VHH binders against q9y6x5. Designs and how they scored, part 211

Target 1, 379 residues: q9y6x5
Amino acid sequence: LPPKLLLVSFDGFRADYLKNYEFPHLQNFIKEGVLVEHVKNVFITKTFPNHYSIVTGLYEESHGIVANSMYDAVTKKHFSDSNDKDPFWWNEAVPIWVTNQLQENRSSAAAMWPGTDVPIHDTISSYFMNYNSSVSFEERLNNITMWLNNSNPPVTFATLYWEEPDASGHKYGPEDKENMSRVLKKIDDLIGDLVQRLKMLGLWENLNVIITSDHGMTQCSQDRLINLDSCIDHSYYTLIDLSPVAAILPKINRTEVYNKLKNCSPHMNVYLKEDIPNRFYYQHNDRIQPIILVADEGWTIVLNESSQKLGDHGYDNSLPSMHPFLAAHGPAFHKGYKHSTINIVDIYPMMCHILGLKPHPNNGTFGHTKCLLVDQWCI

## First folded at step 10 (VHH)

Design E7 (framework vhh_8dlx_2)
Fold by ESMFold2-Fast, scan of step 10:
Structure E7 (fold): chain B 379 residues (1-379), chain A 125 residues (1-125)
Amino acid sequence: as target 1 above (379 residues)
Amino acid sequence: EVQLVESGGGVVQPGRSLRLSCAASGFTFDDYAMHWVRQAPGKGLEWIGNIYHSGSKFYNPSLKSLVTISRDDSTNTLYLQMNSLRAEDTAIYYCARSKIHYKYGDWKESYFDYWGKGTLVTVSS
């Protein structure tokens, strides 16, 4: 029987929420499984880039999804809500569901994981749902479990995406303990529903389940705004992405635009593309713009407006507030094991190992996840 | 079922202050940015400003010194405080909502889908 894996993402689930709130269902899952307390995500710490890094094992400069809003200088294409299904944007990497389907005649299933409704290298997830935020967690779970139980060739890799706690993290900010407590309790109840459903359907004993997230969340404020319009006129540049990492495409000399921006705010770093810190692995792609602005944690870049956001992410990936966690349970995983930190790119080669797939070249290190797995020795 | 009901209009003397209220019902108030818009007799609509659930607010620069917008999400009420009223501030004042919606880590704001009926403010001696 081929091994099976369900990968679940709760968008924006900051790692330290586990220490500050009660998660009885998640704690029961962890007790009989493994916990990685911090996952160091890729820069920029945004939804599309990090979800694609999880399933490719690549830094953003290598997989090509470098932001939630992008411009490709070679083709003159813009990435937006109306063209996020254009395969062009996703074709610089091979996600695990494509590899799964192309190796040994296996099926994949997806409930709204970013990229799964796009044909990538002419291969789309065998079963998928088009993105619709109005579709309940229960309906997504019903489809995933139906596909896991009733498919030929068998579904061996399945994904499930949920928008919370990211949506509420943006709306209320992570310091709003009253609202965040309500949201996180609801997520824990959904985890309980997930486990119960898998048990009722006879899937639980033979299924590997990973629960993770793409990034964390930090508190923002109307007192922490950087107004670009105070520093530079719109006639000098095209704005590709705004906050907290602004992507600037100069309409005039790049050095002149850089000089107008470099002293704009003490709470923002301004980089020429070639000067972006090497530790970000965010330089070698045509979709990374000639000038990048990086706001300090909790600061919001605006254009002569106030911001609706009380929480945000996208900041420096060394910040603990930007880190998610990873919990896993199943026949591949030890029981009751805690690990401190892995890189988000390490998830991909671990998942390939569990599924018996040959990974494409990637930036992950299998050795970082060995201690989680029953068929491996840590030492 | 969605209702926005403005109140507090009336006749006021030049130089005085007035506070308008907008009572919202039939929807989750904190999912929406709230706006004030006015229309002077025989003129077009003039946007006054908005406020998000966070308390974030933006004003029409030409009206910035005249007005303060606030909201109380516990009572589903939007407020407009106007100071130093002038004859040219005579208008029907509307509240309106715009939906804040989410897609894959991005918040988007739709334009006005519901308006109140308006409340008349007359500034005269």
Scores: ipSAE 0.294, ipTM 0.633, lowest interface PAE 2.2, mean pLDDT 91

Design E70 (framework vhh_8dlx_2)
Fold by ESMFold2-Fast, scan of step 10:
Structure E70 (fold): chain B 379 residues (1-379), chain A 125 residues (1-125)
Amino acid sequence: as target 1 above (379 residues)
Amino acid sequence: EVQLVESGGGVVQPGRSLRLSCAASGFTFDDYTMHWVRQAPGKGLEWIGNIYHSGSKFYNPSLKSLVTISRDDSTNTLYLQMNSLRAEDTAIYYCARSKIYYKYGDWKESYFDYWGKGTLVTVSS
């Protein structure tokens, strides 16, 4: 029987929430599994980019999902929530569910993981749910577990996406202890439900389960706004993405636009594309614009408009507030092992190893995750 | 049935203050971001400011020193306090609502799906 893996994402689950709040169900999961305390995500620290990095093992410049809003300078296409199902945007990489279906006679299942409702290289997840935020965690879990038990060819790779704590992190901010405590307790209860469901269905002992997230969250404020209209007239550029990383497409001379922006605010860094720090791995793609603005942690870039966010993400990936965690349990994983840090791109080659798949070329390093695995010698 | 009803308009002298009210009914008021928008004769719509469900406020920077927005969720009422009124403040003042929705890490605001019928403010002798 082939090995099976369920990959679960709780969007926006900042790593230090584990130290500041109680998670009895998650702690029981970790006690008999493994915990990676910090996962260093890719830049920019946004949902679509990091979810696609988890399943491809690639930096954003390599997989092509470089933001939640994008413009491709070569084809002149725009990416938005109204056209996020155009395969064009996702075709620069091969996600693990596609590899799973093409290398082996196996099926994949998905409950709303970004990209799973898109035919990528003419291959769509064998079973999937179209994105709908109104669908409960229980319904997503019921579908995933049904597909894991009742499919031919067998479902060997399954994904489950949940919007919290990201949605509430944006609404309340991570410093709102009363509201965040309530939200995080509900998530821990959902983890308890997940484990109980897998046990009742006889899946728990033979299924590898990874619980992770794409990014963290930082506190924002109406007192920490950068008004871009105070820097430059909107007639000089097209805005591709706004906050906290603004993507600027100049309508005039690039140097003139850069000079208007570079000293406008002490709370943002302004980069020409070729000057973006190498450590971001955010340069080599036509969807990365000629000028990028990077706001300091907790600062929001606006255009004489309101900001609704009391929490946000997208900031520098070196910031601990942007880091998620990874917990895992199952026959592939050690029991009671804690590891300090991995890169988010390292998850993909580890998952390929667990499933017996040959990974596509990627930016992950298998050596970083080998100590988590029972079939690896780690000294 | 969703209703937004503005009141408190009329003729006011230059330099004086005026408070407008917007009474909301037919929906859960504290779930919505509330806005004030005005339209001067022969001009387009000008956004004045908003107040989020959290009570946080954001104003049009050109009007920030002249206006205050507040809400009373116990009475489902939105307020606009205007000080130092000028002839150029003559306009129809509208109350509007918007809703925040979530999709894959993006918090988006809906179009203004409901507006009041407006209240006329005339700044003259």
Scores: ipSAE 0.198, ipTM 0.589, lowest interface PAE 2.8, mean pLDDT 91

Design E71 (framework vhh_8dlx_2)
Fold by ESMFold2-Fast, scan of step 10:
Structure E71 (fold): chain B 379 residues (1-379), chain A 125 residues (1-125)
Amino acid sequence: as target 1 above (379 residues)
Amino acid sequence: EVQLVESGGGVVQPGRSLRLSCAASGFTFDDHAMHWVRQAPGKGLEWIGNIYHSGSKFYNPSLKSLVTISRDDSTNTLYLQMNSLRAEDTAIYYCARSKIYYKYGDWKESYFDYWGKGTLVTVSS
């Protein structure tokens, strides 16, 4: 029987939450599995970009989902609302569920992982749920476990996405200990439900389960706003994305727009596309605009208005507040092993190895994750 | 059952101040942006401003210096403080809500789905 993998994402689960709150169910999962304490995500540290990096092993400039709002300079198309189902936006990479279905006669299943309801290279996840925030974690889990047990060809790769703690992180901010404690306890209870359901169905001992996230969260404030209207008039540019990374498409000379922006605030960095730091791997794509503005941690870029968010993400991927964690359990993984850090792009080649798939060319390094795996020697 | 109940209206002399309240019930108050909207006799609706759970506020630029919006999430109450009232401020004042909802890493705001019945403010000698 082929190996099976369930990949679970709790959106916006900052790694540091594990040290500041109690997670009895998650700790029991880790005790008999592995923990990576920090996962260094890709820039920009946003939901759609990082979820697609996990399943492709590629930087955003390579897989083409470079933000939650995008403009493609070649085709003149716009992407917004983070729910665009036009395959055009997703076709610059091959996600693992497509590889799983095409290399071997196997099925994939998805409960709302970004991109799984889109036909990518004419291949859609064999089983999937359209995004609907009203659908409970239990209903998503019921569908995934049904598909894992009752599919022909067999489901060997399954994904499950959950909106918390990101939704509450934005609403309350990560420093709201009372509200965050309640939210994180609920997530831990859902992890307990997940493990119990898999045990009850006889799946637990033979299923590889990865629990991870796409990014962290940082505290924002009405006292930390950058008013872009004080820097430059709206007539000089088209705004493609605003905060905390602004994507600027000039309507006049690019150098004139750059000069109006470059010294406007001590709390943002202004880059011409070719000057974007190499460490971001955020330059070589037509969807990256001629000028980007990168706000300092906890600062919000606004247009002569206040912001509704008390927490946000999208900031520099070197910031620990932006880092998620990874925990895993199953026959492929060691028991009771802790690892300090991996790159988020390293998850893809590890998952390909577990599933016996040949990875597409990617930016991950299998060697970074080999210490997690029982069939590898990690010298 | 969602209810929004405005109070504090009445007759007030020009140049005076008035505070309106809106008591909310039947829903999670902190999941919604709260708005004040007014309608003068024979005129259309005029948006005054809003307030988010975060305390973030946006005002109609024409009214910004004359009003202050606040909320108390512990009592599910929205407030509108009005100063230097003029005859042209005579209107029915409505409390309205918009739902703040999450979709794939972004918070979105719906259109107004519930309104109160309004409270009349008459600015007259």
Scores: ipSAE 0.305, ipTM 0.619, lowest interface PAE 2.5, mean pLDDT 91

Design E72 (framework vhh_8dlx_2)
Fold by ESMFold2-Fast, scan of step 10:
Structure E72 (fold): chain B 379 residues (1-379), chain A 125 residues (1-125)
Amino acid sequence: as target 1 above (379 residues)
Amino acid sequence: EVQLVESGGGVVQPGRSLRLSCAASGFDFDDYAMHWVRQAPGKGLEWIGNIYHSGSKFYNPSLKSLVTISRDDSTNTLYLQMNSLRAEDTAIYYCARSKIYYKYGDWKESYFDYWGKGTLVTVSS
């Protein structure tokens, strides 16, 4: 049988949660596998962009999913949760499940990873579940393990997405130790269930499993709000995305909108598209708006003070609070190895190597993940 | 079946206060944000405000000084307290619900899928 890989995402799992809370099941997984302590994600540090970067190895400006809410100036299409199945938004890149299905007569399976329910370049995941937040982790895991054991052509790449701890991180904030302790303990128990299920089905010893996340979480406050309505009248622009990165489409002269915004708050940076810092790799796409506002960590951009989020993400990707981790176990990985940092775009070429796939051109560097792999020489 | 039933409307004199109630049944009240919306004679719908299970509440800025929204999840009841009523507050007042759900990195709120039939408030002598 060809090599198999299961990629699991716990949305919003901040890397330093591993140091501040007990994870007995995850620590047992790491003891016999590898841990990358910090994964430097792509900007903006949001769910859709980073999940697509994991499976394409591309920066957001290259894969085209540049935010959770987008506007394409050329086609005048809007991206929202009501039309996220339009292939137009996803067709600027080739995700790993498409490559997996096209190169080796293999199947892919997905439990709700972003994009897997969309026909991308006329190819949809061989097995998939439509997004439904009410479906339990156990049901997602049962479907994935059934497909891993009972498919022809064989499922060699499988993905599983879970909403926590992001949902609770937004609701309670990451500094709410009581609520976060409860949520993180439940996640650790789910990791225990995952390992037990794979062992029971005879999959554990021959399956490569990656547990990772798309971003972290930072504490927000009612005392840290930027009221955009105090800067500029809403008749001068169309708001494409709000917080913590606001995407502004001017209805009047761009320079006039910029001048109204540029000194409005000491806690946000205002960029014309061409002035966005090169280190963000967030400039060269028609879905990136003419003016971008970037709030400082823990600050929320609001209209009429309507937002009350206690936790958020989307901030500068150099912030440790925005970083997830990566843990992995399986025949491809060393046992008991700890690595400090990789870039989130490096995951894609590593996964292609494990599966024996030729990667599409990407922004990742295979050399950054070599020390994790048993078949590679580590420097 | 889902039901939202508004009560407490009637004729009130200018400057007085009035409290409206909305009794909800047939669904898990805790999973929904609850809204008040009004429609004055011959005018469009005007959103008054909403309240979440957490107690977080948001108001139309034009109405914030005049109204207070509250909810009692033990009785599945939404309230609207109105003070200093004026003739321009004459309207049919509707209770509406919106589902709070999580999708891929954010908490979202659905469109209003159920409305009450409304309760008439007339501000005059």
Scores: ipSAE 0.484, ipTM 0.787, lowest interface PAE 1.6, mean pLDDT 92

Design E73 (framework vhh_8dlx_2)
Fold by ESMFold2-Fast, scan of step 10:
Structure E73 (fold): chain B 379 residues (1-379), chain A 125 residues (1-125)
Amino acid sequence: as target 1 above (379 residues)
Amino acid sequence: EVQLVESGGGVVQPGRSLRLSCAASGFTFDNYAMHWVRQAPGKGLEWIGNIYHSGSKFYNPSLKSLVTISRDDSTNTLYLQMNSLRAEDTAIYYCARSKIYYKYGDWKESYFDYWGKGTLVTVSS
């Protein structure tokens, strides 16, 4: 009956992994579908911000999830892993599953996509799983496929989130070819399992499937540390977020804090909020702090300590290492088409088009993705 | 039943070396970062350093030249090697664990949920 879409995210899947490793199952998926080689994500290049941008089509300053750790200057609330289910943080935008449930009287299903376990504008995903990293990909897939086949009203939008290759990218770094090869092969096998499960259940031919990611990964090192304690004393500020984008809330005059930081390291840029580059679209929100520090690629900001991270993300979104890819297959998509680049905010209006939903105002441009779609003409 | 049992403390002369051990039981050792923390008489806790299952080691910068941390995951044992001991190194030395877990794009580390009872190191004549 109605069009159906499954959106799958493999966290931290850097686009150039596709060129440096073999993915037989993913390549078979792409051969009969479409590939976007680079997706330019939003700044900062972190999990919560980019996952929410995919499903809202908005820059972080507009949807309000501006980091994985946040402070709201108006309400004095803190966002962390202990209170990530407070609707307050998510209510500045309307994600696609909410629109799907309200416009068309359809159901949505979610296996751990960020925000799907939160009642946003009093609407929670019809079916969802609370976040638990111990739950296997197979169990997440089993629940999603069960809900796609056995729901009333029908599930037309489903999401599935998987932690790899991000978890291993942080632990080993993307330059550890031996460990990353093993991790990426396992992901390719999971993609094979996904396709086979959908075929066995009779879903494959009529389901649109998007496989994407929120960001990439870059190599870090103990030789590339920026020690904030050597720049400024803790008594002068409250630290809201640390690395690689530090969010600084001054306890004294903002200009004095800025002057202590601005020349501390050649490997970070220090911005007053109003001086943050316009190209980041990271300025117009109360959750963006008065001073932001942006480390250069591969540099880690620390507080008088070493860093355990061998890989990280959050860096400038113009960096190719921060870019994920997008692959898609299904009745809405061309077969064997390759596209160079889209913006991550463009995914939302494309998905609304596929599902027949009216998009909320957003920062995406439908024209950027129309060449992927069988019912559209390229310019 | 989670247990952390330190051993190897005692009275040591200044300038000498000492190796402390921490035997862990009742949990999957590989899933935890292991830490050494000390407390000198009448003073607060001082973090010495930690070691992850990967073998990555991080030290208090003020102590880095004086100590080496290692682990043997086959025997669930954590070690602290101390060299050139000073009177100021007199303290109770604690073994502690922190859970390493992943959540939405970040590796998180819990606060120390289990500690050993400590082993006393006295540096004197």
Scores: ipSAE 0.490, ipTM 0.803, lowest interface PAE 1.5, mean pLDDT 92

Design E74 (framework vhh_8dlx_2)
Fold by ESMFold2-Fast, scan of step 10:
Structure E74 (fold): chain B 379 residues (1-379), chain A 125 residues (1-125)
Amino acid sequence: as target 1 above (379 residues)
Amino acid sequence: EVQLVESGGGVVQPGRSLRLSCAASGFTFDWYAMHWVRQAPGKGLEWIGNIYHSGSKFYNPSLKSLVTISRDDSTNTLYLQMNSLRAEDTAIYYCARSKIYYKYGDWKESYFDYWGKGTLVTVSS
């Protein structure tokens, strides 16, 4: 019988939340499964880029979703979270649900994972929900479990996306223990509901389940703002993305714009595209703008205004505050095994192995995840 | 229905102080950033300042520290305290709400999705 996999993302679930709050349902899940304590995500540490890296195994410069707001100078197209359904932006890579449907004549199901409501290489997830934040976790779970149970051809790959704890992380900041405690307890209860539903429907024993996230969260403050308008006039550039990584398209000579910005703030690094650190793997794509500004952790770039965000992400991917975790349970996974660190791009080739799919060329290393799997040797 | 109702305007002598209030209803007030904006006769809109759900405040630097914004989330009320009023402070004063929305890990802020009808402040001898 073909193996099945459910991939669940809780947006913005910082790895160290597991150490600072109680998660009885998640702890029970991990006790009979595996935990990767830290997942090193890709730069920029934003939702669309990292969710697409999970399902393609590619750095952002390779899969083309390089930010939540992008500009293509050749086609004059703009991408944002308010206009994300043009296949043009997603077609530089092949996500796992497309591969699943094309290689094995199997179905895929999706409850709002970024990109699953877009036809990519003329292929859309067999069953999907259009994005709507008002749809409950319970309704998303009900649809996914129905599709996993009653589909012909069989649904072998399913995805489930939930906006918390990211939305509350932005609103309250990750250091608000009272509000974050309530949000994280609710998420743990949802994990309990997920496990109970799968058991009730007879799906639990033969389903592989991965619970992960795209990034973490760091505390911001009104006292940590970088006012870009104090350094450069709007007539000199077009702003493609603002904070905490600003994407600058010069209207004048690039060197002149760079010189106006390079000493703007001690809490921001200014890079010409070719000088972006190699460790970011954020250089070789036309959607990456000629000048990138990278704010220090907890600093917000603004245009002569304040910011109401108390938490944010997008910062340097070496920061532990930006790292999510990965937990998994199912017939493919060991029981009671803890692993320290993997790269977020390693998830894709691992999932391809579990599903018996040939991975497209990718930046992940299958060897990094072998210790999680029962059919692999771990030395 | 979302409503913002300003009060406390009127005729005031130069050099005096005045406190404006904005009563909010129809939404969860403590979730939103609130703004004060004014419009002098025959002029454009001038942003005075804002106060966030966190209590953090920001002011238009051109107002020379003559204003204080505060909020009372228990009564859903926004306040603007103005001191040392001058003839050039004559304007209609508007209370406004920032729109915040969340989609796929992006916290977006758009200023002024709802406005009050305004309250007139006339500074004259």
Scores: ipSAE 0.138, ipTM 0.536, lowest interface PAE 3.6, mean pLDDT 90

Design E75 (framework vhh_8dlx_2)
Fold by ESMFold2-Fast, scan of step 10:
Structure E75 (fold): chain B 379 residues (1-379), chain A 125 residues (1-125)
Amino acid sequence: as target 1 above (379 residues)
Amino acid sequence: EVQLVESGGGVVQPGRSLRLSCAASGFTFDDYAMHWVRQAPGKGLEWIGNIYYSGSKFYNPSLKSLVTISRDDSTNTLYLQMNSLRAEDTAIYYCARSKIYYKYGDWKESYFDYWGKGTLVTVSS
């Protein structure tokens, strides 16, 4: 029987939440599986970019989903909520569900993982749900488990996306212990429901399950605002993305725009595209704008107004507050093993190995995840 | 059918206070941020402020000292309290809504998709 994998994402699950709150169901999952305490995500530390990096093993400059709001300088297209299903934006990489369907003649299933409702290289997930935030975790889980148990050709790769704790992290901020405690307890209960459902359906013993996230969350404040209007007039540029990484498309000479911005705030770094730090791997793509502004942790870039966000992400990927974790259980994984850190791009080649797929060229290093796997020698 | 109906406008003397109301119907009020916008004679639209279901409020910095926005979600009603009215506050006052929704890592706010017909406030004598 072919190996099976379910990949679950809880958006915005900051790694250190595991140390500051109690997760009895997740802890039981980890006790008989593996835990990676920190996953170093890709820059920028946003939902669309990092979810696509997990399933392609590529940096954002290579897979083309470089932000949640984008402009492509070559084609002059804009990426927005109204056109996020245009295959153009997703076609610079091949996600694992496409490889699974084409290489092994097996099926894939998806409950709202970013990109799974888009035909990428003319291949859409065999089973999928269109994004709708009002659809319960229970309904997503019911569809995924039905597809895992009743499909021909068999579903061997399945994904499940959930919006929390990101939605509440933005609304309340990660330092609001009362609200975050309630949200995180609910997530732990959902993990308990997931495990119980898989056991009830006879899937638990033969299914590999990965629980991870795309990024963390940091506390923001009305006392930590960068007013871009005090730096430069709107007539000088087009704003492609605002905070905490602003993407600036100049309407006048690039150097003049850069000079107006470069010393405006001590809490913001201003980069010409070619000067973006190499460690970000955020330079070689037409969707990365000529000038990028990077706010310091906890600072919000605004346009002559206050901010509603008490929590945010998108910041420097070296910040521990931006890191998620990874937990896994199943026949491919050791039991009771803890690992300190992997890169988020390392998840893709590990998943390809588990499924017996040949990975497309990627930025991950299989060696970084070897210690998690029973069929590998850890040295 | 979505309806936003402003009331409470009229003629008011300078220095007085006035409270405007906006009655909302035909939609789930809690899913929307509610806004006040005004238009003085011969001028463009001026955003006054908004309020979210959470009670979070944001004001035009130029108007913040003059107004207070509130909402009553049990009656689906939005309020604008105005104090120390001046001749320059003479305008048509509009109630508008914007959808608040979460999508893939961001809370998003739609553009104003529905407006009331407005209520006239005249500050004179």
Scores: ipSAE 0.460, ipTM 0.775, lowest interface PAE 1.6, mean pLDDT 91

